# VH-VL binders against GTPase-activating protein and VPS9 domain-containing protein 1 (GAPVD1), part 38

Target 1, 239 residues: GTPase-activating protein and VPS9 domain-containing protein 1 (GAPVD1), of Bos taurus (Bovine) (a5d794r147to385)
Amino acid sequence: SYLLQVLRYLIEFELKESDNPRRLLRRGTCAFSILFKLFSEGLFSAKLFLTATLHEPIMQLLVEDEDHLETDPNKLIERFSPAQQEKLFGEKGSDRFRQKVQEMVDSNEAKLVALVNKFIGYLKQNTYCFPHSLRWIVSQMYKTLSCVDRLEVGEVRAMCTDLLLACFICPAVVNPEQYGIISDAPINEVARFNLMQVGRLLQQLAMTGSEEGDPRTKSSLGKFDKSCVAAFLDVVIGG
Short names: E, the ipSAE of ESMFold2; O, the ipSAE of OpenDDE; V2, 0.75 times the mean of E and O plus 0.25 times the DockQ between their complexes.

## First folded at step 18 (VH-VL)

Design f6 (from x6 with light chain A51T; framework fv_rolinsatamab; at its last look DockQ between E and O 0.81; V2 from the best seeds 0.70)
Fold by OpenDDE, look of step 18:
Structure f6 (fold): chain C 239 residues (1-239), chain A 120 residues (1-120), chain B 107 residues (1-107)
Amino acid sequence: as target 1 above (239 residues)
Amino acid sequence: EVQLVQSGAEVKKPGSSVKVSCKASGYTFTSYYMHWVRQAPGQGLEWIGEINPSGGETKYNQKFKDRATLTVDKSTSTAYMELSSLRSEDTAVYYCARDRRWYDSYFDYWGQGTLVTVSS
Amino acid sequence: DIQMTQSPSSVSASVGDRVTITCKASQSIRSWVAWYQQKPGKSPKLLIYYTSKLESGVPSRFSDSGSGTDFTLTISSLQPEDFATYFCQQYNSYPYTFGGGTKVEIK
C-alpha cells in the first residue's frame, strides 16, 4: 500500500527526526497522525475490529445513560436547576451541599472507571482480529523509535499506545455512528457525553507519565492498573 | 403498569377540610416524589406541593403552605392531600402526579383527578 | 414566582396543519420546561421535557425549541387525536408553575 509506505516514511523523517516525538504526536496535527487516522478510517478490517470490540460496551452505556457522568464539581452543579440542586445537595453554600456534590462526583468517577475497564477488557479480548496493516505500521513505529538513543523503550511504547487510542480507538468510542458501530439506536446527549468521558479517560490512560491532560480525569487514573492499556499494546505488537 | 388511583369526588362547605387520597401501584412508591396539582374549572394548572414518600419531606407552594398538608402511608403506598379552610375558589379537580425522577419535577404519571366542590 | 405566559389561548386548525404554541417565562429557566397535552375530562399527559426530550410513546410530530425565556411547542402535522389543550410548565425553581394553556380546536 502506498499509504503504508508514506506512513513509514513519516516515521523515519518526521517522528524520528523530531526533538520531542511524544509532544508532536500529542498535538495530533503532525502529518503522521493525520494520515494514520485517515488510513485507519478507510480500512474495512478496522471497521470490523472496532465494531466487534466497541459495540457491546457502547450498547451497555446507551442502556445505562440516565445520568451525565460529570466529574467536574462546578459543571456538575450547573447541570441541575436550582430546584434540583436543592433536592440533590441541600442548601447552597452549606457543608452538606459540598459533601453531596462530592459524593456524586465520586460516584460518577467510579462508574466511569468501571465503564473504561469494560472497554479495555473488550479491547484485549478482540486484539486477535486487530487490523494487520495497523499492526504493521505501529510495529514499524515501535521498532524505528526504539532505536533512537534519546528515547526510552517505555516512552516509545507509550507513544504507540497513545497513537492507537487517540487516533483509532477513542474517535470510534466518541462517535460510533461515523464508524458504523451503532446504527440502530440514536445516541442522546447524555450518552454522547458519557462516551466522550470514556474516550478522554482512555486517552489519558495511554498517556502514562505525562503531565498533560484533563485535570478532571487525571485523578481517576490512579484507580486503574498502570499496565491495563500497555497490555493491549503488547498484544498488538507482540510485547 | 404504573397507576395512581385517587379517591372520589367531594362536596364540602366553606371553612371545612377535605382529604384526598392517591393510591400508587406498579412502582416503588418511596423512590419518587409525589406532587399535587389542581385545576379550577376551565382554568390552568396550579402546583400545590410535593412530598418525598421515603422521608416525608415536603415542599409547598407558598400560596397553600398554611392550608395544605401532604402525607403518605408507605404501608399502603398512598399519598394524601388535605386542604383546610376551604373556599369557593378551591373548587377544582385535584391531581396527584409522580415525578419522572425524584429530582426532576415534571410529571409522567397522573391520577385520574378528584373533583372538590366547595359550596354553601 | 416565575410566570409562564402561554399564547395563543386558542387556535383553530385543520388536520395536517402546522401548529405552534409559545410559552414565555418571566425569567430565565434555561431548558427546564415541560409540555403536557390534556383532553377534556382527562388528566394531563406528558409530551416533552427539558425542551427537547420527547416522552416515550409520543409521536415525533411533536417537538419543542427554545431556551432561557422563550419556548415553542410545534405540531408539525396536526392529527385528529391532537385536538386538545396544551400546557407548558417550568420546573426550574419553586414553586413550579404552568402556562395558561392553549386549546387546539378543529377549524
Scores: ipSAE 0.773, ipTM 0.946, lowest interface PAE 0.4, mean pLDDT 93
Fold by ESMFold2, look of step 18:
Structure f6 (fold): chain C 239 residues (1-239), chain A 120 residues (1-120), chain B 107 residues (1-107)
Amino acid sequence: as target 1 above (239 residues)
Amino acid sequence: EVQLVQSGAEVKKPGSSVKVSCKASGYTFTSYYMHWVRQAPGQGLEWIGEINPSGGETKYNQKFKDRATLTVDKSTSTAYMELSSLRSEDTAVYYCARDRRWYDSYFDYWGQGTLVTVSS
Amino acid sequence: DIQMTQSPSSVSASVGDRVTITCKASQSIRSWVAWYQQKPGKSPKLLIYYTSKLESGVPSRFSDSGSGTDFTLTISSLQPEDFATYFCQQYNSYPYTFGGGTKVEIK
């Protein structure tokens, strides 16, 4: 397809020639990023892959009737009425209040980590259904950028992860209706928030090793199954 | 199937006490606060108080502070509301109601109501 | 105590009508309001809670809006089973308080 040829051209002449190609890719405003998103959104096999990979974990999230999985303690407190806060946390300003708030933050983080690992697991489970044309583009990017002396192979792998998770998977997690993944179930405000939290952590996982990462999120990154992400990447690049 | 089944209607004279029961089934009794709400004939709803069945902690509407007593029996999954020093204005239907979630403070399941009539 | 002033006290309406019920709090309660439906001789039924979440099994024709002190329940297209009395409840502060009710009647 002509779009595949243009994308390969942009790897060579936009990404390879950039002083900081990872930052350029993450901003999502370079020609490669724009065309990649346009191509993937119009690709039927990409829709099939995203549905096969994301439908079940999203449906499980919708059924579980979770509260907001808020991890910022100040935002968490403000999601409850004063009467609810007294019931949940006790007297404002007390040691018990601070302890109970932190316990809920920790519980929400644990639930959120479990959700993200579930999404990663379905990604691994459906690796062999990954669209051939997208696999070709990622493989071309990996091969071309791995030959650049100033780029360590770990950084090139991180760029491929950035593309797959933050530019392809995450948008579908955040807006599954737009991608046709969910059509028969309403997504209420709480579910939307929690999908956004999953998308945020997936994007942060892709950004590990960058100064742009949120420091508050980085401490939880060790809890994710990075081996599943690496295995998915290995199949997409080499297999 | 969540159910809250209340004791039957009662007729009382002024100055006496009434104790209404609410037997819960279909859920883990100790995981949800129980509330009591009353409704005078043809009128709106009035919150009496709440009880945490797990530890027995209570909170009352100040209007009832010296007259209402909320208790639970965990072994029978039953909540009780006792109202003392009854007056004719206490004539109402009394409901037990469960928090939608233990902290929500709004109620998804209600008992069928118990009519308490206070008459001279 | 936070007073919840509900209006109108009654509404005469036909099937298919849009019905609007208002609740006004005596002080700011941000968005901490829930709505109930009560049919004659029955206990109240939760309709809407928190940020406009419909309770399970509640038809999508029910919605609410508002923040601060002014809150609205809307029935977009009234059905025969919607003829009932409706109550708002604040859960901002103890004691929890209810509006006086709005009876929706057949015109």
Scores: ipSAE 0.561, ipTM 0.857, lowest interface PAE 1.6, mean pLDDT 86
ESMFold2 (binder alone), look of step 18: mean pLDDT 90; pTM 0.929

## First folded at step 20 (VH-VL; framework fv_rolinsatamab)

Design g1 (from f3 with heavy chain R31S, light chain S30R S53K; at its last look DockQ between E and O 0.55; V2 from the best seeds 0.00; counts 0 for: pae E 3.6 > 2)
Fold by OpenDDE, look of step 20:
Structure g1 (fold): chain C 239 residues (1-239), chain A 121 residues (1-121), chain B 107 residues (1-107)
Amino acid sequence: as target 1 above (239 residues)
Amino acid sequence: EVQLVQSGAEVKKPGSSVKVSCKASGYTFTSYGMHWVRQAPGQGLEWIGWISAYNDNTKYNQKFKDRATLTVDKSTSTAYMELSSLRSEDTAVYYCAREGYSWRSYGMDVWGQGTLVTVSS
Amino acid sequence: DIQMTQSPSSVSASVGDRVTITCKASQSIRSWVAWYQQKPGKSPKLLIYKASKLESGVPSRFSDSGSGTDFTLTISSLQPEDFATYFCQQYNSYPYTFGGGTKVEIK
């Protein structure tokens, strides 16, 4: 494929030559990232993989019809009217208020963690049908960058994982309609919000150890096996 | 089917009390609160108060706080509104209406059929 | 208490007409407004809550807009079954308060 050749070229001459390829990739605006996204979006095998992988967990999320899985206490409070806040949490400024808000935050976090684990599970079990072209290019990326003396192998793996989640998986999680994963059920605001939460948390799991994590979700990261997403990469490119 | 069934019409003398019941069915009673709203003939809606069927917490319109008493019987999934010291101005149709705590249960989404309370000498 | 001033008190319209009902709060209630439909001899029915969320089964011809103090219920194309009285309600603060109602009558 001509596009694969170009992608490989960009690995050699854009990523490898970068002083900080990790930062470059995280911005998502470099030529490699842009082309990778475009390539993956146009790949039929990728569509099949994403549909097979994400349809069930997304449908489950829609069917469960959860409330906003908000984990920011302040934002959580703002989702309720003052009257509702009083009913749910008690008197504002009271210990009870804080406690009740925290309980809801904890509950939402637990639900979010459970959802993300489901997504991860489906990713792992369907990796056997991961697109060969994408597998190849990620492998090329890993091999090429692993030869760079200034980059540690763990860092290179993290970059590969981050690429897969940020540029391939998470966009589909957040916008499944665009990828044809969901077509028969409308995604309302609540579901959209929760999908975004799942997407963000997945991305952060890929970026474990990074200083760029969302503070709101950092607390949730402790509830995951730190290697859960890394294991996905292992299956994609081998150990 | 989710429904609220209220007690029948009442005719009361001034100074007396009335207790209207609202029996819930078709849903988990304790997962919702119950509002009470009245409507005088040809007039608008007036909020009386709210009670949680979960923890019995109440909120009253100050206009009625001294005369209205809201209660629930969880064993029978029934909400009650008692209004004392009745006056002619209390003549109205009284409604119970549920409201939940989640986004999907926002608003008074299910109403009783209403109970006409007539206060006349 | 928060007063909800609803206008007009009545409106005559024909089937197919666009009907607009406005509600003004005496103070900001953000988006914590609900709309109800009431037909003669019947209980109110919830139409919209939390600014643009339609209750299940409510036709898409119903919509609302606004924030802060000014709110609008719109029926894009009036149907025969839409002739009724409509009420706005704030649930920002206790006590909950309703607008005076708008009777939509057949022209």
Scores: ipSAE 0.513, ipTM 0.820, lowest interface PAE 0.9, mean pLDDT 91
Fold by ESMFold2, look of step 20:
Structure g1 (fold): chain C 239 residues (1-239), chain A 121 residues (1-121), chain B 107 residues (1-107)
Amino acid sequence: as target 1 above (239 residues)
Amino acid sequence: EVQLVQSGAEVKKPGSSVKVSCKASGYTFTSYGMHWVRQAPGQGLEWIGWISAYNDNTKYNQKFKDRATLTVDKSTSTAYMELSSLRSEDTAVYYCAREGYSWRSYGMDVWGQGTLVTVSS
Amino acid sequence: DIQMTQSPSSVSASVGDRVTITCKASQSIRSWVAWYQQKPGKSPKLLIYKASKLESGVPSRFSDSGSGTDFTLTISSLQPEDFATYFCQQYNSYPYTFGGGTKVEIK
């Protein structure tokens, strides 16, 4: 495939030659990132993998009809009118108000963690169905960048995780109807919000060992099944 | 499927009371509040009050001062509205309607079918 | 209590027409307005909340605008199933109050 060979070329001559190849990849505007996205979006086996992996957890999210899983207390409060805040939290400014808001934040966080772990579980379950051509390009990136003296092997593995989660899986989680994963149900505003929360946390898991991670998200990352993500990566890169 | 099913029509004499039931199904009853709203024939909507199915807290429209009583029975997932000292102007369709903490349902997102209460002598 | 003044009280329109309904609050309710549709003999149905959030399953031809005290509901291309009475409602403060309603009738 000419596209696959161009991608290998860009690993060698765009990513390998960059001062900060991980940042270049994350920007998503370099030639490799753009072409990888286009290649994966046009790849039928990628659509099959994404559907097999994501359809069921997304359908479960839609059926459960869960409320917004907001974890920022200020954004949570601002979603409610003064009357609604009084009903839910009590008198504004009181200790009870702050306690009730924190209880809702904590409840939403627990639900979000459970939801993200469900997605991670389906990813692990479908590891061996990962498209061969995408596996090949990820393995080529791992091989080529592992030979660069200035790059630690852990950083190269993190770049492979960035590609898989942030550039391939997360776009399909956030916008499953455009990827053909969901056609049998509309995705309302609440479901979209919660899918974006899942995508955000999956991207943060990819940022392990990066100073660019959101400090607020890092405090809850220990609750996720990171071993499943690492196992998935090992199968994909052939390690 | 989320549903609110109300008790049947009532014909009452002035000075009596009425108790309308609202049976909820298809959702976690204790996670939502229940509003009561009435509509006199050919007229607009009027809010009576609200009750939390979680802790029984209530808010009332002062217009119904001490005549309206809202209760819930968690074991049957049923909300009740009792209106006492009935007058002819209380003739209306009475609705139950739920309100959640969800951003898409900040309004009253699911309504019962309505209960016609007719007050005449 | 916050009074919600809704106008017009009725409008006659044809299928395909653009219909606008206005609602004015007696004091600022910021964006805490909801709109309901009620067909004859039926209970109200929520269309829009928080002045811009379309309820699930509501056609995109329904929209609203406004903030503070002045709000509008717009039906961009009226369909046969849209002939109904429409109510605005504030949920900023107790007691919750509704507009008087606007009956949209076939011309």
Scores: ipSAE 0.285, ipTM 0.736, lowest interface PAE 3.6, mean pLDDT 84
ESMFold2 (binder alone), look of step 20: mean pLDDT 89; pTM 0.926

Design g2 (from g1 with heavy chain N57E; at its last look DockQ between E and O 0.72; V2 from the best seeds 0.00; counts 0 for: pae E 3.2 > 2)
Fold by OpenDDE, look of step 20:
Structure g2 (fold): chain C 239 residues (1-239), chain A 121 residues (1-121), chain B 107 residues (1-107)
Amino acid sequence: as target 1 above (239 residues)
Amino acid sequence: EVQLVQSGAEVKKPGSSVKVSCKASGYTFTSYGMHWVRQAPGQGLEWIGWISAYNDETKYNQKFKDRATLTVDKSTSTAYMELSSLRSEDTAVYYCAREGYSWRSYGMDVWGQGTLVTVSS
Amino acid sequence: DIQMTQSPSSVSASVGDRVTITCKASQSIRSWVAWYQQKPGKSPKLLIYKASKLESGVPSRFSDSGSGTDFTLTISSLQPEDFATYFCQQYNSYPYTFGGGTKVEIK
């Protein structure tokens, strides 16, 4: 494939030559990232993989009919009218209010963690059908960058994982309609929000150890096996 | 089928009390609250109050605070509204309406058929 | 108490017409407004809760807009079954209050 050749070229001449390839990739606007996204979106085998992997957990999310899994206390409060706040949490400024809000946050966090674990589980289970072309290019990326003295192997692995989640998996999680994963059920606002939450948390798991994570989700990250997403990469490119 | 069935029409004398019942079926009663709203003939809607079927918490319209009493019987999935010291102005159709605690259950989404309370000498 | 001023009190329209009903709150209620439909001799029916959330089974011809103090219910193309009285309601603060209603009549 000509596109694969170009991607390989970009690994050598864009990523490898970068002073900070991790930062470059995280921005998602470099030529490699853009082309990687385009390539993956046009790949039939990728569509099959994403559908096989994400259909069930997304459907479960839709069927469970959850409320907004908001984990930011302030934003959570804002989702309710003052009257509703009083009804649900009690008097504003009271200890009860704070406690009740926190309880709801904790509940939402727990539900979100459970959802993300389901997604991760399906990712691991279906890695055997991971697109060969994408596997190849990620492997090339890993091999090439691992030879760069200034980059640690762990950092390179993190970059590969981040690429897969940010440019391939998470976009499909957030917008499954675009990928044809969900076509028979409309995704309402609540479901969309929760999918976005799942996507963000997945991305953050890929970025474990990075200071660029959302502080609001740090508490949730502690509830995961830190190697859960890394294990996915191991299956993709080998240990 | 989710439904709220209210007690029958009442004719009351001024100064007396009335207790209207609202029996819920088709859903988990304790997972919702119950609003009470009345409508005088040819008039708009007036909110009386709300009660939680979960924890019996209540909110009253101040206008009715001293005269209205909301209760629930969880064993029979029935909500009650008692209004005392009835006046001719209390003549209205009284409605119960449920509201949940989640996004999809917000709003008064299910209403009783209404109970006409007539206050006359 | 928050007053909800609804206008017009009545409107005559034909099938296919666009109908707009306005509700004005005496103070800002953000988007905490609901709309109900009531037919003669029947209980109110919830149409929209929190500006844009259509209740299940409510036709897409119904929509609402607005924030703060001014809110609008729109029926894009009036159908025979839409002739009824419509009410706005605020749930920003207790006590909950309703608009005076708008009767949509056949022209």
Scores: ipSAE 0.671, ipTM 0.889, lowest interface PAE 0.7, mean pLDDT 92
Fold by ESMFold2, look of step 20:
Structure g2 (fold): chain C 239 residues (1-239), chain A 121 residues (1-121), chain B 107 residues (1-107)
Amino acid sequence: as target 1 above (239 residues)
Amino acid sequence: EVQLVQSGAEVKKPGSSVKVSCKASGYTFTSYGMHWVRQAPGQGLEWIGWISAYNDETKYNQKFKDRATLTVDKSTSTAYMELSSLRSEDTAVYYCAREGYSWRSYGMDVWGQGTLVTVSS
Amino acid sequence: DIQMTQSPSSVSASVGDRVTITCKASQSIRSWVAWYQQKPGKSPKLLIYKASKLESGVPSRFSDSGSGTDFTLTISSLQPEDFATYFCQQYNSYPYTFGGGTKVEIK
């Protein structure tokens, strides 16, 4: 299509010529980012891929009836009344209070990690259904930017992961109604919170080695199945 | 299906005591607290107290602290409320109610059917 | 103890009417209020907690507002199944306390 040719042109003349092409891509306001989003949003095979990949794990999240998977201890405490805090954690200010809060934070983190790994698993399961035209543009970006002397191959792979996870998949995780993945099930406030947590962590995985990541997730990144992300990327850029 | 099933109606004389049971099913009993609330005929609700099914910790409304005793039996998933030195003013429906921990379960989210206790001579 | 003052004590209303119930706490309870519905001969049923969060399955015609000491429950278009007594309850501090109730009756 002519839009694919424009996207390839922008890789060569916008991204390749940039002093910091990864930063430019992540900002999401450059011509390439805008046109990539427009192209992918209008692509029927992209909608099929996103639905095949995301519908089931999102439905499982909606059915599981989980509470907020909050990992910030201060925000976690704020969800409970003082009376409820006393029941759950004990006396405010005590060592037991701090310990019990941390135990709940750790429990929520474990549940969140399991949830995100489920999403990654469905991504791996559906890798071979990834849209051909999106595969082509990602492959063009990888090939073109790998020849730039100031960019290491690891940085170029990270940019491809940014595009796939943060710019294509994550928006559909956070707003599945808008992407037609979920149309007949309401997403309540708690489910939305948990989907946003999933989206945040998927974006952190796309920012492997990035200094822009959430400090709390840096210690947690080792618990995710990075091999599934790497396998997905290898199929997309190597195929 | 989450249920709280209470013992049947009681008729008691002044000065005696009553022990109401509340059998829980359909959830992990030790993960929730149990409240006891009473309602005199045609009146509002009055909180008696709360017990943790996890560690047996209790909180009582001071009005009842010297007469009410809350206990649990973890092996049978049953909570008990005993009220001693009964007076005619204690005639009421007594409810057990579970307290939840989530946006869908905050507050007393599941209630027993109520146990009428009538105190008369 | 935190007193919960609920008004009105009763309301006569028709199907389709808008019904407003108020509840005032004697000191700040921030957002830690719950609302219950009780039909004759039945146990109370939780409707709303944390001053705006509907319990699952509760119709959207129920809403509340407020923080601090003043809270309002609104039924935007009264339905036949809504004729009941409504209670507010604070769960900020022990002892938990209830409002005196508001009976919504058929006019």
Scores: ipSAE 0.325, ipTM 0.747, lowest interface PAE 3.2, mean pLDDT 84
ESMFold2 (binder alone), look of step 20: mean pLDDT 89; pTM 0.923

